# VH-VL binders against E3 SUMO-protein ligase nse2 (nse2): the designs that were tried, part 11

Target 1, 250 residues: E3 SUMO-protein ligase nse2 (nse2), of Schizosaccharomyces pombe (q4pir3)
Amino acid sequence: MSEAQLKTSLEALSQNLLPGNQNHCSFDFQLKEIDDSIKQVIKCALVAAEIKNNECLDMLDSGIRELLDAKQRLLLMQQSVDTLANKTSENISDFENKSLLDIYTQIFKELIQEYEEKSDYGKYGTQGEYIEFKKTIWHEQNTDGSDFPSMKTFFNVMNTEEQEADEVMVYSATFDNRCPLTLQPIVHPILSTACNHFYEKDAILSLLNPTCVCPVVGCEARLQRSLLKEDEILERRLRRAQEISNLKEA
Key: E = the ipSAE of ESMFold2; O = the ipSAE of OpenDDE; V2 = 0.75 times the mean of E and O plus 0.25 times the DockQ between their complexes.

## First folded at step 4 (VH-VL; framework fv_ontamalimab)

Design a61
Fold by ESMFold2-Fast, scan of step 4:
Structure a61 (fold): chain C 250 residues (1-250), chain A 121 residues (1-121), chain B 112 residues (1-112)
Amino acid sequence: as target 1 above (250 residues)
Amino acid sequence: QVQLVQSGAEVKKPGASVKVSCKASGYTFTDYGINWVRQAPGQGLEWMGWISAYNGNTNYAQKVQGRVTMTADTSTSTAYMDLRSLRSDDTAVYYCAREGISYYYYGMDVWGQGTTVTVSS
Amino acid sequence: DIVMTQTPLSLSVTPGQPASISCKSSQSLLHSDGKTYLYWYLQKPGQPPQLLIYEVSNRFSGVPDRFSGSGSGTDFTLKISRVEAEDVGIYYCMQSIQLPWTFGQGTKVEIK
């Protein structure tokens, strides 16, 4: 977000911080745009890994890190606005003679400084999107059934605390390829963007009337057609799981 | 540009049938369901039903169940609402509306311009 | 069917003054997924309805910040901080937690 856009958003928030008004600020649209961009980078990485284009993979790695930085910046901006709104709600008299923009700027400055001081591993190595990016590349380059290595192998990590965090993680390339509805191996997968569960396409679409609740036990996500997407990464993962199963049975 | 364009106004006698069309453009027709909503003169909005453009599954409001048929033609990206045994209280503007497409909402987001159906003797 | 009740049914506002519309549902609109399936629509004279607010408080694309939605469970409010001439029309709340989808009776907003 530009500073001009931020200033406009803060002015709108300031208007809404009067006693009795709703105090809320959200960057949901911008965050979704970044998430969509990250997914596109991962799809490109899959292709680049298949054709062994290391120069393209290096550029995509830089790109996803920049997108993650942008995402974090927006989250910290939102946190700063929420912090400001909460402080104003708790004690309005403390703010009557002060610039809300100056207070916001100080809160944001402290939060962004903390983030910028993190190592590359601290910034990216523990982020689900970056892990997915690295796993996608790894599985395309290593088809012999070997497990995905520790994220630390992609960074020069000399911190004991960061090393200890990895010990609670278990990495595996295998997962269940059965549809929760048909109880058969999935042929045409479709992914729920609401809960990240997946199904046989025709089976789940047959339950829509126009909505249904996710059939996976314990999942309460409400589904409709627009939330169900064909996903290239999921299709590749299911194909790999089937190949591994066939190899083990042989 | 995403649009839903409906057929023109109709004047019918009681007992007749009317078939309203709704032509979609600017998006993949089979990815979104179509809702039908009507509005009697000076009255509020009343949901009539939904159709899947993907598989043709339908769900109709009880008030019109047995008198309405909704269909979708994927070759022309057109949805239809066929209402039979018309009564004077079926006089209304009929709208088609696309089901929500955003991760962030589930409501109807794109509406046709409306088709006026007048039922009079 | 879930019944949606709006108050007031009509509202005459001097330009620049605020407006507030209430919507009450006969049942909670909160789903077990944590989301509340309430929407606000505006129907301008001679036009189809247009989406203003989704999931209680989120403004749809292009909707001015003078519009705000709030509420929970069965009680919801739409506020216009300063009504402008272009805001004239009929406002409807809607629920999509249970079929059939149902709308409030509508609130007509007019300029004095």
Scores: ipSAE 0.263, ipTM 0.678, lowest interface PAE 4.1, mean pLDDT 81

Design a62
Fold by ESMFold2-Fast, scan of step 4:
Structure a62 (fold): chain C 250 residues (1-250), chain A 119 residues (1-119), chain B 112 residues (1-112)
Amino acid sequence: as target 1 above (250 residues)
Amino acid sequence: QVQLVQSGAEVKKPGASVKVSCKASGYTFTDYGINWVRQAPGQGLEWMGWISAYNGNTNYAQKVQGRVTMTADTSTSTAYMDLRSLRSDDTAVYYCAREGLYYYGMDVWGQGTTVTVSS
Amino acid sequence: DIVMTQTPLSLSVTPGQPASISCKSSQSLLHSDGKTYLYWYLQKPGQPPQLLIYEVSNRFSGVPDRFSGSGSGTDFTLKISRVEAEDVGIYYCMQSIQLPWTFGQGTKVEIK
């Protein structure tokens, strides 16, 4: 293959595997199937939690983890193509007389090994889908108004490093509870189910005409009213935080 | 049971106005937008506009801009489409349709209101 | 405006046989969020349209599995694996990537 042919082939392969690209990556359909399956698992979990079927909840927990592993595998396959394309853009001569498939396979093997070495908390505890799965079960089983606990309570997190990461994340979330539209702390939160970003309810709803793009920098999600859901638990938490803040001022 | 129920058929003269109603039931009215779509006899579907049941924001198709007004009454869970300066080419079945879940699909439709404009 | 073109405009099918309807858009319906805003509706005789398929390939609640949607970019297909009497009507594709929302001309499906 010539250097020009190799570069063109890598660019075409990268474009075919990118979600949102004009050529429509085959992985877009697979990723959507996995996302739909995850939604079904969460719906089933709500029912299982309501009737207190713990064996079913255990099976659903295993199932959602398998779906998240499958999703990550597809994303790493895509990342492997992107990595290959980027390496060839820097010095295409390094890839002369080499099989694209062999190079891709090696990159993928390295990335999947890194994922496999993560703890369960690292794999699932920070994933929005798994958090929503655990949150859904918690709220159905705890109707007394108790707040959803830290995700670390569902894992055996014994390391200071993981504790420090959680503290930094909580601090950052508390510090950055600002609405991207009002630039003020969120009082009445509304969640985008399309991109998992929060907004001040009235502010985001006033932008719909009938749709808008998520105002968070770098987010391309298209929003409409039916994708925006009130989060009553978060609203309760924000009210509690404000109440505590007001007491400290007094 | 989620449903949209529209007002009855109207016969109007050219230059008159018509106001079609669309009463929602079985869901929280303010959680969904309402689309208006019309269909001329033997023709396809044409989008006319959208209204937010939450705040009353509207967006109208250019073809009817300046002649249409959409409103929503939250106390009665009813959306309205007022079309002025009627012409013979406004003869159509007018549908209201709820902005659906799942990325912009219209998932619940009214039964339609036939508006005939003739002299 | 985005123009939606359906083929064929009319289709006669014997019961139990498959049917296929094509929909082509004048512009890509793929959004930068990775989603394709293409829908299929069925209007049965004397009834309002009803949603069949959303986001190219997802069946709406209660829609039989004999209906399937596929496609990407500007070319989309609705397939009915085994046409039944209750499937008679006019099928419309619709896009919501750009205002105004636009529909295809419709495909009339008849038995015999």
Scores: ipSAE 0.367, ipTM 0.749, lowest interface PAE 3.0, mean pLDDT 82

## First folded at step 5 (VH-VL; framework fv_ontamalimab)

Design b1 (from o4c with heavy chain T30D S52D A53P; at its last look DockQ between E and O 0.02; V2 from the best seeds 0.00; counts 0 for: pae O 13.1 > 2, placed apart)
Fold by ESMFold2, look of step 5:
Structure b1 (fold): chain C 250 residues (1-250), chain A 120 residues (1-120), chain B 112 residues (1-112)
Amino acid sequence: as target 1 above (250 residues)
Amino acid sequence: QVQLVQSGAEVKKPGASVKVSCKASGYTFDDYGINWVRQAPGQGLEWMGWIDPYNGNTNYAQKVQGRVTMTADTSTSTAYMDLRSLRSDDTAVYYCAREGIRYYYGMDVWGQGTTVTVSS
Amino acid sequence: DIVMTQTPLSLSVTPGQPASISCKSSQSLLHSDGKTYLYWYLQKPGQPPQLLIYEVSNRFSGVPDRFSGSGSGTDFTLKISRVEAEDVGIYYCMQSIQLPWTFGQGTKVEIK
């Protein structure tokens, strides 16, 4: 291939990256596949915890971390394309005789370096899927209804300011056993993927017409049927917690 | 393969009724709402209503309120739109369309359409 | 009801040239959740509508990157950077901020 042919191809790519002519680079389908895989890992973790298979639990922990890393890399690749498109639209003459691939690679390298410099807590401890993974294992191993500890307990973290910020995020993701609509303990939980709040399934579904606003105070999320997902693992945990509570009362 | 397959074309007289079916495959039917949209010959798209297959809840456009019934049968993964007291201006192609997956509030999968012709 | 007004209603384009379609809504499509509920659909000849762009500017899966959406509030634009033969059909904008869901009149794109 000649250099002239390469330049022509790169000029066409640069034009396609202009903000007015392009969508965001999006990996929504691939990200969905990663999310689905994480949910399968969590289902396996429940079983592994029940049978006390710590080797399997360690393997699943490593696996979910790899899935989260892959997810983040896809998001950063998308961001790198958007960044390149913005740069080319602002100063197209600066890209004359330059390799767009080299420029993209440098942008991505800087973004991925920032991610890789994060602590394990910063990478995983703040992610809702990883929190759910650890909660699932914890509740199976602590069937007496003990409170789930701070996520920082599973990592060696010393910065109190970072700990408080991440604990605020954890508190926002913390499951309240009561439905915000019925004010009763949730029996059949359903999750809003728009805002990560849980409801009693039949209650929130009856509110849709065809949409509704999340009933949690201060939440502005708009809900529709397709954004509400059932959680079999949480339903099992809630039933077990209620059974244990009933035994303690007796 | 996510698909919505609709029933065949219908020719009706004014005052009759028509029932269009929409059979879903490749996904969990009662997890997604179904919209119905029609298109008169040479005209644009008109939303007719929505149904939640899980609980049967519906919302109908004002123009067809009182003449339309939308239902769903979860055992056969099939949604239905029954339009009564047909008029000549009900002549259209009728589509069913599924609510979008992840971060969508639009319609991502459409049936092939069912032509309903109302003439004397 | 929110009225969606498209311009032009018909567009004849030389292959390889750009095309631009305007959609204006009678009221803001911005929801309090920070999202703008505007969609673009393409109806190719003899086919049902297919989702092209969701939430103003995001391309749906499988949509070529020569399609782009932009805008905010009540003013929106769909651009095709280089029109190809497979792009012929009728383009509709749609809002889902307020019932009933409403569509623009459609813009027919043809190759000349």
Scores: ipSAE 0.227, ipTM 0.685, lowest interface PAE 5.2, mean pLDDT 81
Fold by OpenDDE, look of step 5:
Structure b1 (fold): chain C 250 residues (1-250), chain A 120 residues (1-120), chain B 112 residues (1-112)
Amino acid sequence: as target 1 above (250 residues)
Amino acid sequence: QVQLVQSGAEVKKPGASVKVSCKASGYTFDDYGINWVRQAPGQGLEWMGWIDPYNGNTNYAQKVQGRVTMTADTSTSTAYMDLRSLRSDDTAVYYCAREGIRYYYGMDVWGQGTTVTVSS
Amino acid sequence: DIVMTQTPLSLSVTPGQPASISCKSSQSLLHSDGKTYLYWYLQKPGQPPQLLIYEVSNRFSGVPDRFSGSGSGTDFTLKISRVEAEDVGIYYCMQSIQLPWTFGQGTKVEIK
């Protein structure tokens, strides 16, 4: 394959490698849309914080993380194309009889795997948009002049016992930990990525046949097993919230 | 009969990668999580991580984080464990084990194990 | 990480005699749902581990009644009322209340 042919092929790849690119949207366009969405989430978070709607804040938190994941995926796709282009420029002969798509796929798989293996802190804790999101909420909720804490404090795996206790206290005070199905405190939470509602794991799984409508009143989201995600951090928070509640009743 | 059948023994050099497969049969594959546990020669059991085959959710032990990738193919009812940057201390028998998602009965079904030897 | 500590690490038992293995966890394995997430596994020579006991005291399907589990909080015991030759192997306790799952060091049971 000639250098010119390779370049043409790479350009074609750049246009077609975007997920769902039925509309031939450029990377830049998609990134812009994501960025705009992130900004909107932050704005919504401010409002939610003002009215002290913690449930909404939790949903927005999930939303911004998903947007950041999507953004990162696009960036890694772009990087993969760039890497491919660089490799082809170094030695065209090495690509004779090879599928550029296969090479791209391999490069991308390695990159996305590395990202997926990161902790939540590694994914979000150092991202400017996420930090802005958290700061926005924090300043609205803390009007006493306290300093914005370390980002590590927002991630359970990085919390000390004392930090965990404080986080649980905040969570227990404002969060409804009852399952919409069982009407009992949730012990094993599972989160719907379709609607960001969470349930008792066993309860919602028993309802799936193989799909069901979200049991939350007013929600029309269709659930399936693939859209349900376990959340260990949420589980820990819920447990502690329950413990605190029990102590208050004692 | 419910069973997990793993791929054969592997011999690898330091720095190489190994991919172990675990084929499930006799049950609905996506209703159970798959754990990976390894055992170095003459040593105890070490949990490496787990995967939910349906949604691909994973959790890895810190010791292998960054070097391990667990995947699952629901179409073939097969789970995979890829371990990269192999070291001599990665020499072990690797097990896949089923764990219920709805009910926490522990790891109730195990594969036969895959021996991975890392030697220069 | 939750540390699981087994004692003894090895024991030799005369056939027909009882055996007892202790497992201690660094923190409580009692969950808010009222369950205690402690498990016992047996690994026979040349075989993969097999589940014996789940949630402290429940025998898994096919496990003989000579095996029993007990305990609470952080202290657990596996007992074999009458050790048989087929009981030879390494016994492991495991917790699954908090990731990562962690095992005890194992207890090697041999026949005298």
Scores: ipSAE 0.000, ipTM 0.460, lowest interface PAE 13.1, mean pLDDT 83
ESMFold2 (binder alone), look of step 5: mean pLDDT 93; pTM 0.948

Design b2 (from o4c with heavy chain A53P Y103S, light chain S96D; at its last look DockQ between E and O 0.28; V2 from the best seeds 0.00; counts 0 for: pae E 16.4 > 2)
Fold by OpenDDE, look of step 5:
Structure b2 (fold): chain C 250 residues (1-250), chain A 120 residues (1-120), chain B 112 residues (1-112)
Amino acid sequence: as target 1 above (250 residues)
Amino acid sequence: QVQLVQSGAEVKKPGASVKVSCKASGYTFTDYGINWVRQAPGQGLEWMGWISPYNGNTNYAQKVQGRVTMTADTSTSTAYMDLRSLRSDDTAVYYCAREGIRSYYGMDVWGQGTTVTVSS
Amino acid sequence: DIVMTQTPLSLSVTPGQPASISCKSSQSLLHSDGKTYLYWYLQKPGQPPQLLIYEVSNRFSGVPDRFSGSGSGTDFTLKISRVEAEDVGIYYCMQDIQLPWTFGQGTKVEIK
């Protein structure tokens, strides 16, 4: 292939990686669809847990794992394209008379194999979405104020040095239902996707003009409108926590 | 009446710095963020950055990052934009504009603009 | 960055006739709170910009009824039902859902 042909081929491969691409074939679009599906699974899990439908919970567990696998596959595809792009940029002559698709396929094959060789804990136990899924179910089933156990407990991992992903704090282990700004129980929660902290909606929005630093002590995350989301599951948890607190005081 | 009043026109040489002021009146200064937007002659609007008078937090556009400093004095209800290392392409009308926090109406009040000319 | 694209870039209209300006964003301006953070500004000659429409279709205070905004997701439209002499200027769409805030190129509206 000529240099021009190689560039064109690479561009074609990269088209689906364009930020903001609303094409159904784009990686971003597919990732969004998967994320939305995961959210729905979590919502369904909450309901299933409430009604103590274990069969449904098992199905949802399988479903979210499949979604996470699909998500990971997409991410590895993106990484493969990036790797290919970097290699071509370093020395395009090395790719003369080679198929970029073949090279891409080889890169991807290696990456996906590495992923497939991971333990279930390695695949799911450190994923924020899966943690959220398990927490949602656990908190619904355990209303005594107990702390959420280690994810290793769910995977029977006793002797592995595998560490939980520190980066994805879905919710505080202690689940403080008080807003860090108002210091009052949260009535209308809004969640930061940047740092996974949550606040009273009106309070954080009053601080956000147009951005602010997370008010949680020690957190340096910068917040903006697009990074804040309402979470119905969180809202329900907070209401429940408040109810439990009220019962303890009575 | 809600109003933003900016400082007068500036003529600067390349490499110099300019400080534009924006005095707010008619509303609670800390309840609104202040945006700075510039417009080169015959060109469109370009967002430069934002400051919260409430906590002093700022965010700058990448194009001016490192050369711009935005400040707010709550005692005088005045916002300032300092732009350093001026270039010819910094020649523009500079606007301050407030933006609501709770009610997102966009930039609902604008200053009259400050012309900054950078010439050798 | 979110790219805002306006069409047309210039428009000459006979007084009393309607005008329409399109604005497209490179990504959705719909937030999880259900709001769409798209704004329209008018800059009259020799004046600072002024807010016309907020959140796609809401007229700002003092804005005449002849102005209307519509759209969803990534496609937006500003319409003037009957253009008047005072409507001459440059119209800008803007998003503030994601930093940096970005404007369209502007649409110059003139009277024939």
Scores: ipSAE 0.027, ipTM 0.525, lowest interface PAE 5.2, mean pLDDT 84
Fold by ESMFold2, look of step 5:
Structure b2 (fold): chain C 250 residues (1-250), chain A 120 residues (1-120), chain B 112 residues (1-112)
Amino acid sequence: as target 1 above (250 residues)
Amino acid sequence: QVQLVQSGAEVKKPGASVKVSCKASGYTFTDYGINWVRQAPGQGLEWMGWISPYNGNTNYAQKVQGRVTMTADTSTSTAYMDLRSLRSDDTAVYYCAREGIRSYYGMDVWGQGTTVTVSS
Amino acid sequence: DIVMTQTPLSLSVTPGQPASISCKSSQSLLHSDGKTYLYWYLQKPGQPPQLLIYEVSNRFSGVPDRFSGSGSGTDFTLKISRVEAEDVGIYYCMQDIQLPWTFGQGTKVEIK
């Protein structure tokens, strides 16, 4: 196999494993199933919290952690192809006469080891889906207006570096019922997955051209349409709260 | 008539700087963003960055981050691209192209292009 | 970065015959708002690029109806139903769903 053939083959393989490539294998189906399952776990957690079923909540916690682990593993598999292509393009002669599978396997082993060495807080406590899971349960269990605690309280994290990471993520995930653009209560919430802030859907979409900086004070996140997700659970909860408020005024 | 008119061709030495102008006419300058796109001889199109004349916000391609400054002067309806520390691989035709801030029709009006040649 | 891959890279067409250019993106260009941010440009010899198609299939003002775009997700096609001499040039697909904006490598269309 010549140097030119090796480079061409690695570039073709890397391109064909990118998300959404219909000409070759990808993990898009598996990632979609995992995301859908996470959404179902969060919906079930709302119900389990309403009926105060702590055993069900514990099972759902274990389940969402398993789903996040599976998701990360698939993402690292996809990343390993890109890393292989970059390494070979930088020093292609070092990879002559070498099996691509063996090189890929070593790259993936290194990446997955980094993930496996993370604490449970580093794996789950920093993930928006897991934070949403805990917030959903907290708000149903603490209707007296108590503030949602730091994510670190669920993991017994003691060192300064993880405390600072959790505080940054919890700060960015703190929900204000008012949209930072309209200053009115949010009716149709949309979440930025880049910074975990919520906006009124029509307001933030009108601001994009095609990107914008998050309008929350102190946030430097760049927003674009692909990073915005609708939140059906929060929308239902906000609608219920508004209906209750309207009845009290009547 | 909507038009973008760019400054003339430039010949530079490696390490110098170049500032290309793009004068807009026939439309409200602050309603459209300005993209800068370059094309090396015999090569395809490469996006360099974007500026909004409305608020001065910019986004730069990683390859030129730190070497490029894009500005807009609303009093003259002129956008500028200042590329510093020139290298031979910066030899290209540089285009400005407008894009709607509120409407996404793509880059619908392009300047005529400015040839920048960097040679020793 | 989203990689845009065009095929073929070069195309020689008999006048009056159809032409078809494929563009594949490394990620979906479909946004959660239901729109797909894929564009086609033509660069005629000695000219700047000009917009042909926006949002996959919409012809820009003044573009002849022999040009049509189609596709979804990551797989897109530009078709010219009957190639004319004025259609000679390099065709580029482009995305603006994610920074940096990226172009395909171009497809040169020539007349036999």
Scores: ipSAE 0.000, ipTM 0.393, lowest interface PAE 16.4, mean pLDDT 78
ESMFold2 (binder alone), look of step 5: mean pLDDT 93; pTM 0.953

